# Ledger of designs, part 3: VHH binders against Formyltetrahydrofolate deformylase 1, mitochondrial (PURU1)

Target 1, 298 residues: Formyltetrahydrofolate deformylase 1, mitochondrial (PURU1), of Arabidopsis thaliana (Mouse-ear cress) (q93yq3)
Amino acid sequence: GESLDSSVSPVLIPGVHVFHCQDAVGIVAKLSDCIAAKGGNILGYDVFVPENNNVFYSRSEFIFDPVKWPRSQVDEDFQTIAQRYGALNSVVRVPSIDPKYKIALLLSKQDHCLVEMLHKWQDGKLPVDITCVISNHERASNTHVMRFLERHGIPYHYVSTTKENKREDDILELVKDTDFLVLARYMQILSGNFLKGYGKDVINIHHGLLPSFKGGYPAKQAFDAGVKLIGATSHFVTEELDSGPIIEQMVESVSHRDNLRSFVQKSEDLEKKCLTRAIKSYCELRVLPYGTNKTVVF
Below, E stands for the ipSAE of ESMFold2; O stands for the ipSAE of ESMFold2 at other seeds; V2 stands for 0.75 times the mean of E and O plus 0.25 times the DockQ between their complexes.

## First folded at step 1 (VHH)

Design b06 (framework vhh_sonelokimab_d1)
Fold by ESMFold2-Fast, scan of step 1:
Structure b06 (fold): chain B 298 residues (1-298), chain A 124 residues (1-124)
Amino acid sequence: as target 1 above (298 residues)
Amino acid sequence: DVQLVESGGGLVQPGGSLRLSCAASGFTFSTYAVGWFRQAPGKEREFIGAISWSGGTTYYAVSEKGRFTISRDNSKNTLYLQMNSLRPEDTAVYYCAARKSGYYLTTAHEYDYWGQGTLVTVSS
């Protein structure tokens, strides 16, 4: 080799770091100094220290030169700080280097959430690899969604279910190589055995504003109750029905002038937007555990 | 009577290896997610790694990824932690813990059952 040609501008790439530990003096300074010492530039820095609680959460976005600060060294440098503070969570993601999260999408009859996810994915706005789509409903090959999946080489698995047989073992086999699951209006309740067997995060869209109107037909429940706000909730799936930690919620005003059809249409529009926002936030390391059943969302 | 009993701790030189075991009794081990935590002097209890009830999924703290391997044997009701390339900063009391289902396996206060701990000292 030759001497380094310093006339060539470095290619700077984005990185994200999330950090969770017991609160202590100097954490922000140590994290920011780590980035600055390697010639990185911080673009955004969010911190949350709960009132009357001795825990610290941060998320930083930065740009850096991967030649001067190799990917393995980024991990090692943040690991040194994580060890110093006994971090409960310290994760670095470099989107241009690291593999995308692999997901499977589960749905039943309604496909508006799946369609929105596929459009956002195609537009590069959803940073995942879609490994497959699984449904307990058959779909005609000439539908827009089926043509889209075929064109992009995404398998569609029709898994016929009954009340007595939800075929959870078959679904577990299909999703074993995924990083997390997305329930995009999948209307079968996943058992505790399924959730334990999968062992990773499952994110659901509920077509109602939780904790209100759990279970079936929440738009009708809201209409009958005379609410003035309708909503959708994206949350982590736990064994308790519609009770997992909330990631994202979206609302829209309703009035006495809205009939049930209007409630359903507004609900569907909120559902698809809510789910795509939640999945994007999760993939960008914005969602961290907080307390017993809560989230921090940066 | 629920019991989690850790073993395998001790003194090891930097660069060395240790295998920790945790023997479970008094509950249906195969239905619980289980994990390892450690606590160094003057620090909070920190997450090391966890494994799902079936053994099909593992989670690791970033600082230990690649050096530590978690595994379980449901037929023996035992959880393991293989620790390689040990460093002085790995010196801590290591605890095993069990949790009946949940999506966050990294938060200590959400674990139902805890062992008494085993001391690992990394020193030359």
Scores: ipSAE 0.000, ipTM 0.143, lowest interface PAE 17.5, mean pLDDT 84

Design b07 (framework vhh_sonelokimab_d1)
Fold by ESMFold2-Fast, scan of step 1:
Structure b07 (fold): chain B 298 residues (1-298), chain A 123 residues (1-123)
Amino acid sequence: as target 1 above (298 residues)
Amino acid sequence: DVQLVESGGGLVQPGGSLRLSCAASGRTFSDYVVGWFRQAPGKEREFIGAISQSGGSTYYAVSEKGRFTISRDNSKNTLYLQMNSLRPEDTAVYYCAAVTFGEVIDSYTYDYWGQGTLVTVSS
């Protein structure tokens, strides 16, 4: 017999395509024609061609009938265009068909970013599957975060590092089946060997407005400097500490009336919001590599 | 696989300045985050500051008005600590150290250590 789904009319579903290649005439026409020729409708089309770089970036949002244009054929058709233009990047995502990205969350002593991500995830507002949480700090089982993780069946791995044992291989084993990593105030340096061994994207939250106020205690540095804006930065992790390509930044006003405690509180509020926005943008294919150590964010 | 040797310590009057140097030998200095620690008699080792592999990022202990500045020159395999407005409380043996993985403020994560250079702040 027939399932209930087979009794409904075909439904158009959303798809996203991102494309990066050497700039050439006719690229937009070829990409849009690919969608239109299969009966798809483009809802949004963003293009970036940087001055003097002769490269092309695009992101399209479209709706299509998966019966008339099967998911495997969508990939094949865009790959044909990618091959023609020698594309550096060509990725299609169909959120209703494709599995969610699998992530692990790494943190140290501070948990405000983890707590925010867990709440957004529980509310269905963070489009990821959380495989585990890893920390270089022990947490008591009766804390809010530990009870939350237990309730949802998310493993928490305490991985202490010492001069005798860096535990890099243990962490790599724990994260081997993830699509990307999230550092939610993880204060350990990840070595170049770790980053090469992992081989995928790692996204960090820094509690300062990069490239200013790098390193430890950015809120204290900002307070002492008498700044009028504070910020948080989410960025890709590279071998160079606190220097990877920036994904998202958020700022808030401060004045002589704010004490150091107020600066810290405002910083923490910016950090959690900045990180969740960055992860959402990444999952929606809005973040593309651009130039040396830069991003395009659509 | 890096060896570290500190120099530049000595006697300085309160309010004075010193620049400490740490010479690295070995082929991989630029792969390390390197930092400065100090230890006063009868006290635990205290974090002062650290600097990323290329020098693009710096980490400091809470220090009044940025009295200390850390820098590095990878072409010379050398780490520096510029200390200004020195106080008697800054009297300690100063150590440089190198780490590839771990918390920059945690002395126990550092793999390689120099022998130390004495800084005395007194009249």
Scores: ipSAE 0.011, ipTM 0.466, lowest interface PAE 9.5, mean pLDDT 85

Design b08 (framework vhh_sonelokimab_d1)
Fold by ESMFold2-Fast, scan of step 1:
Structure b08 (fold): chain B 298 residues (1-298), chain A 124 residues (1-124)
Amino acid sequence: as target 1 above (298 residues)
Amino acid sequence: DVQLVESGGGLVQPGGSLRLSCAASGRAFSSYAVGWFRQAPGKEREFIGAISSSGGYTYYAVSEKGRFTISRDNSKNTLYLQMNSLRPEDTAVYYCAAEEGPYLGSTWDEYDYWGQGTLVTVSS
């Protein structure tokens, strides 16, 4: 029979579930039955089982009636299955009910990634609450960025840093109530102590195609090396510089006809798209940890 | 590669005015964002202000806004700092700096090319 009740017009809302456990017979059936038993309907189902590992990854998108399947019961039902399979990860998100992720945006002198994030956020295309912007650079009040932040009531914190004093304790206090951090061209290296103290995910945009051209001036390094592809990489921040698990990469062709300014401009266009796509994927539970330093991206 | 040479420094009375110049040589001065920094005796190098490659946007340290004005003349490959209402605490070596690309920086470690500096002494 039909999973949907046609005698009343239920308001069906979307939900997302991600699951990671040791591989076993019947996992897909058990997860699918959980949704179907409460009158939910699966719209998409992705599964990844690595060739050489006995582990299971899935991401399901479904619609359900929150009157018949209350939000707290959704968590309980999936948690029951998670315990049965000894799951390493089981997360449910219901975007219309659950609070948006709270983020802080960190940047240095260049603001193209911040501007893109702010525009996507204003357009409702970035499902986050921006708690503040933090920069080691001052900005004049008459800039587009500063007027935008003022108009939307988003605090801008100028945290003056030097090579000797990166003011990490001050930054930790400013970001303590965030769900994750976004480095939108923040050019100071965050220490292992900062990462341990923060204890949550930090997502960076690197203006080079990792693992090549780590560190400063990747567009200039690429220009000098005569590359035929320029790229940008969004990744999780770890203690190792520009070496965390990769979330997203974007590339564009370059040739001998491109000067350094052209390389920089192409790089910036890739950076803002790469970062916004990575953050959107993260918020939609598409990015899962895999192995020691890799990701599954659904 | 760009080379920068500051000029116009000297002794000036408190309340006086002075205009510093920074002459650029090499290629594509109009492609660089450029700024002014100063270093007083016994102090760290501090940011004064910067101007975009086109000259369409200027950015100042809050403490210097209103007394100092930055401008550029790309046809002459020259950057200027107009300093008004000078005070003894403005005594410093003034540096011109350029960064690759079109962006403004407010920390000295973000700048790629530096001049040798020009001394400004404000004293009676």
Scores: ipSAE 0.000, ipTM 0.136, lowest interface PAE 15.9, mean pLDDT 83

Design b09 (framework vhh_sonelokimab_d1; at its last look DockQ between E and O 0.10; V2 from the best seeds 0.00; counts 0 for: pae E 13.5 > 2, unsure alone 64.1 < 65, placed apart)
Fold by ESMFold2, look of step 2:
Parts: sequence; C-alpha cells; structure tokens
Structure b09 (fold): chain B 298 residues (1-298), chain A 124 residues (1-124)
Amino acid sequence: as target 1 above (298 residues)
Amino acid sequence: DVQLVESGGGLVQPGGSLRLSCAASGHTFSSYAVGWFRQAPGKEREFIGAIRWSGGSTYYAVSEKGRFTISRDNSKNTLYLQMNSLRPEDTAVYYCAAQTGSYYKLSESGYDYWGQGTLVTVSS
C-alpha cells in the first residue's frame, strides 16, 4: 500500500480489545505485536490471570489509523490470534465506527436513576442509544423528565401492572430491538419467563450491598435502625432475586447528623452513580464473566 | 458487530446425514450463544437449538427428537449442526444466529445477528 504523507497528520481513533483464553506463554506479546505491526499505539493494557485457573483475560486500549488498518482488517487480525490460542472470547470495539448499544430503561415511581442516566447520555458520557423508557407509573407530560424525553424523541411507555399481571409480554415487545435492558429502579420482579423470552443481559440497581440485604429495605427502615454505612449494588439479573454477578458497588458513611431527608438524598445519590458507572463499564467492555457468578471489571 | 456465515448445505437423500458449519467473527461481548434456526419457504422461522459460546452448554427445542447435535470447535471459532436421519420435512434454509449478552441461560428468542443461510434439500 501507499504510505501516509508525513506533512499531514493521520486521523487516529481509539479501539478496545478484550481477550479471554486458556493461559499460554506469549499471549501478551502476540496481542501487542498485532497492534504495533499495524502502526497502532497501546494507551492502556490490563491483564488478569486467576490463581486457581489456567485462564487469561486482557483488555487493551489503543489508537490507530483506520486508513492504514481498516475496521474489518482489525477484526480479522485479532481473529487470527484468537484462533491460534483457541480463544473463548475476542472482541474489538471502535467507538467512533461501531454502532452504540441500544438500551431500554425500566423504572417505577422513583426517577433519580433515570434522570442521572439521561443527563449523562445528553452530555455524551454514556455511550448508548436509548430506545425507550418504560414505567408502571404514569407521569404528567409537563414534568421535567417527560419534557426531556419528548425533546429528544425518546418514547415513554406507561404499562399499568398488577401483582397478578406484570404485562411482561407487552414489555418484551417494546424492548425486542435492544442490546440489553436497564432496571433504573423498576420495583417489579421480572419472572423467569421474561428473562428467558428476552434472552439478553438485564442490569439492575439494588439499594444495598449484596449479597447482604437481598430484596428491598426502605431507606426509612435503615435510617431508623441507625446504620453507619449505606451502599448500592449494580448487578446482572438472574432468576434468583438479587443474586446475579455484581458489576459495581458503592458505599457512603452516614451518621446521627443526617436527618431522614439527607439520608434519603445520600442513598439516592449512591444508586444513580452506581448504576450509571456500571452501564458505562459494560459498554466499554470492562465487565467480563468470571467463574459461575463473578466478574472481572477492568 | 457479530458476523455469521453458514456453510455445508446441499442435496441429501432421506435417511442421510449432513453437517452444517457456522463461522463466527466480530462479536462485541464475550458471553453470547449461537442458535440454529431453519425456515422452509413460506413458513415462520423455527428454532432448532442453541449452544453457549463458552462452557458448551446446549439447549434444544422441546419438539427436537435427538436427530440434531450442536457442537463447537474451540480452535476454529466454528459451530456445527450435525443432522442425522434426514427427512423431506427437514428441507429448509438453515441459519445460525447470535444472542449477545445472554448471561445465564439459553433462550429461543433475543437473536439480533443472523447469517445469510445455507440451503438443505432432502429429496428422493
């Protein structure tokens, strides 16, 4: 091919590669050489080799010239290495070229997580396309959230639910074109039938530090009990309530100087930050399955 | 972006066997499944079964009678559908499809990436 002209700087774009295989000698050398041989430059590189298993995980961040190393060739070159090592996973993302993940957001009455995600999304800090928002609570069209959704063309679907009918078939139809689902304080328990029918990842936010405090515990209950530490957990949803692999956890101290209002505010702040960070990590390929119920989060 | 290419289709006599291949590349998250589907002309797409990319767990349609086996070749990034005791009713275009982000169990739905298909014809 034609050399790039030294008088004009090439346009460099970021790429991410994650790799998972049986551990072997020389994996890092081969992966880094793949990038370097094409003129790419590694900006970050994370490796994890568990003590008790013969497996290798890595995540690299690099920049490259897409004229010199076309997007399809990037896939092919890493696939050749993946084949050499019998890789369990080899994934490339190039955010400026690849389609964003499409998500739907589910919530009930409380909107603090939704609002945070919408603001981060608007600011370009959450790399997703939001296809719709679904709630089992009706909202007036003149509220800040509803005006925001209308301005950005994001549908809001009110799906009235009861204990006897959670309307899960209706929800499945609404989310069929999504890559994963986000429960932004959706207080209905999704059935095994829903999870089977959806068949893709569902990410939830839980008020406490799992595996402790499974199920719900209202902020007032914790406040009255005099706890000194509050937390939030974002995790994958499975059929077993609040038991799926954890993506992110956050904690904050509270004291006798907090009244109920400040206590609740701190709790809500933890939840919204924890969920948005978890979604960002997921979209950046930082969350990798590990064992039967654990994650690697690079 | 997951890319899937089926191969191995063709003409086979009733009672015969055929092995289909699905070459996969370009996936975006590590925990996905590949499902096999088929579609006869004018009919709805029918689920055959699925296999988890890692771990090799399989799931077959309830009505599947054990004539088909799904497997993975770890070294070639390729999945297979072994079809035995073929019947004229098995004539269809066979597709592989990927269900990305399905973390815990295999499902008949949620497939967003599809191959172009390979034709299998079972005829006397």
Scores: ipSAE 0.000, ipTM 0.292, lowest interface PAE 11.4, mean pLDDT 82
Fold by ESMFold2-Fast, scan of step 1:
Structure b09 (fold): chain B 298 residues (1-298), chain A 124 residues (1-124)
Amino acid sequence: as target 1 above (298 residues)
Amino acid sequence: DVQLVESGGGLVQPGGSLRLSCAASGHTFSSYAVGWFRQAPGKEREFIGAIRWSGGSTYYAVSEKGRFTISRDNSKNTLYLQMNSLRPEDTAVYYCAAQTGSYYKLSESGYDYWGQGTLVTVSS
């Protein structure tokens, strides 16, 4: 017999499948059997059936042999089941085969969310290719963030904007090759024309607990209102300001002993964690559309 | 890379129906969406509707109001545009196009791959 080389990469690789259809008997069995029939093994399986709505959501994580179950056949086999159930969504991702999502990061003056994204990306915790960073603020080349971007070959594009000229056509050209956009404290409102022109998903971090405290200075609004919880919200961007479907929220307690500076500091800490969790969830196919303006998050 | 080839265009009388086909080939992912567009001479390109590459989720332009239906035959890797109650104003070159990346929603824009188009003429 031949000796096995233990330094060779594993034959079994991870896959993720998300499924959304009208609720019916036997969906879980059909999806599970599809994986098992090809020698795959399920590692995790989440199901959501709303109490008062006849719809079915699932997300499965599995391992499989891409020689026995080629990537194109994985799509075809799940499409056959999707056709049977009239599925609204049936999406597969195989991270080791499929291209990483290409993203651009947009920001204004504050960079704490960008810095957190870059650290998570460098640590291999965000499975994306960062194509560029775009800002309506200049940054000195000798700053830590600019040195980081230069070291990793990530372009930084300064796009000077005014209220009368948001340079949206220039930004659209810079982001044309991205799969989705991340607004990491970008403080200019993107127009409906921009969102339609871009046509792909845009994920924002709002430094407030939506649907409360929309717009600018939510930490000050919360402080002035005497709230006992502050938070951050990550959501899909729509034409309505701070009203898109929510992906993730994080909260922290505040009291009469917290001054405005303390509110701002706690807010910034929540923002960077909330955005990183939302982007990771999106890339792992955990976020699915639900109703007219809601999400299922597995 | 995705290749898209439209077929089924031709001359049809007002009030008639026509079914266009779009054959897709190349490397595709289940997160792709495919849309139908049209362009009449001297006018801008107009979005008709889109469907998920995998699954039956659809999104239509409001202006079409149920006259056009998009479907997919998974076994043939082919998309269809069923066009009913056709009017002279529907005369245009019809394109299919594929969008990558965005899996949360369907959209009117962001399409990366385009077919060459098929001419539909609605005339008495």
Scores: ipSAE 0.531, ipTM 0.785, lowest interface PAE 2.7, mean pLDDT 87
Fold by ESMFold2 at other seeds, look of step 5:
Structure b09 (fold): chain B 298 residues (1-298), chain A 124 residues (1-124)
Amino acid sequence: as target 1 above (298 residues)
Amino acid sequence: DVQLVESGGGLVQPGGSLRLSCAASGHTFSSYAVGWFRQAPGKEREFIGAIRWSGGSTYYAVSEKGRFTISRDNSKNTLYLQMNSLRPEDTAVYYCAAQTGSYYKLSESGYDYWGQGTLVTVSS
């Protein structure tokens, strides 16, 4: 019938809202009404109210017209509700407007996690800006990963380390202006001084199922122990080694028909997938602190 | 990008009160933290406290607990530092700063964006 000019039509964009407060009657009704009253449409809504405390967590996904509901008004409207309920946290993200998270990637010898993350980043499936890659291992410039980094203008920083000097001040300088760090198989232990100096979230991948098989060689440990499941764990870094809140875990079955080589291959496949999923969940605001050392992952 | 503007500094008598403002402009994550710092003449810059840009989580330096309060005015997208029981040793240039990407924690370090500062003088 009538001609349409899509260049002048409003474009609906996605938004995400995460809310954490003391539990009360009517929270979901108030939050959903806020979105609907501004012409937004909820595409997904998740709620968690734990039995062991009186708290409320929610995550909503919605679409809206940013001309009718400007980005600053979205913040103001949700903040009004946050004040009403004395919320501990009320976070909005609008990926098409808000700046991408800036991250640095740290690794040691093995690059399977780095390679996977770079490919997902290139495909638009990891919505971050990668500021640099830092490693305590030098790499030849003609390797696959180094060619990829050069092609995309991502600096690679070789920071040689010794047991007496992990060069954490150098690393802190290189990671200024990042939103969080990703340890993509960085095998040096970050000190409490580094963590305090950085002051932002650090996400790690562990090559096994925590809390079991802590340490540096989970695939060999699992093989020698004769386990029937192997796995990978992605978690926040704290001063206590391999003990921070877990974000994601993945597992795979193994049997007597696997040798060490197939264990290692399966472990590496799990690690790269697990880390990538954890980072995506973090960037989508799906990961919330819960209790002393737990997470809610929506 | 984020720019921060402090205001509200001035001369205050000992025992008095003063309220500083910090306005942010530009694109922000709702998970930003804003920290308040001060620097007295000839001294190192010191952390006072921080607040989540969105929500209400606060974190204070132990030495400043009880006299200073960080808050937000919904209607202005402005953060405040309320300073009570002021002493001559509180004389300093006061800064606000933003810590980007601080989704999980409030910290006294890692601030990337800084205001120009506002002078507070406590004297009779």
Scores: ipSAE 0.131, ipTM 0.565, lowest interface PAE 5.3, mean pLDDT 84
ESMFold2 (binder alone), look of step 2: mean pLDDT 76; pTM 0.792
ESMFold2 at other seeds, look of step 2: ipSAE 0.000; ipTM 0.125
ESMFold2, look of step 5: ipSAE 0.000; ipTM 0.216
ESMFold2 (binder alone), look of step 5: mean pLDDT 76; pTM 0.787

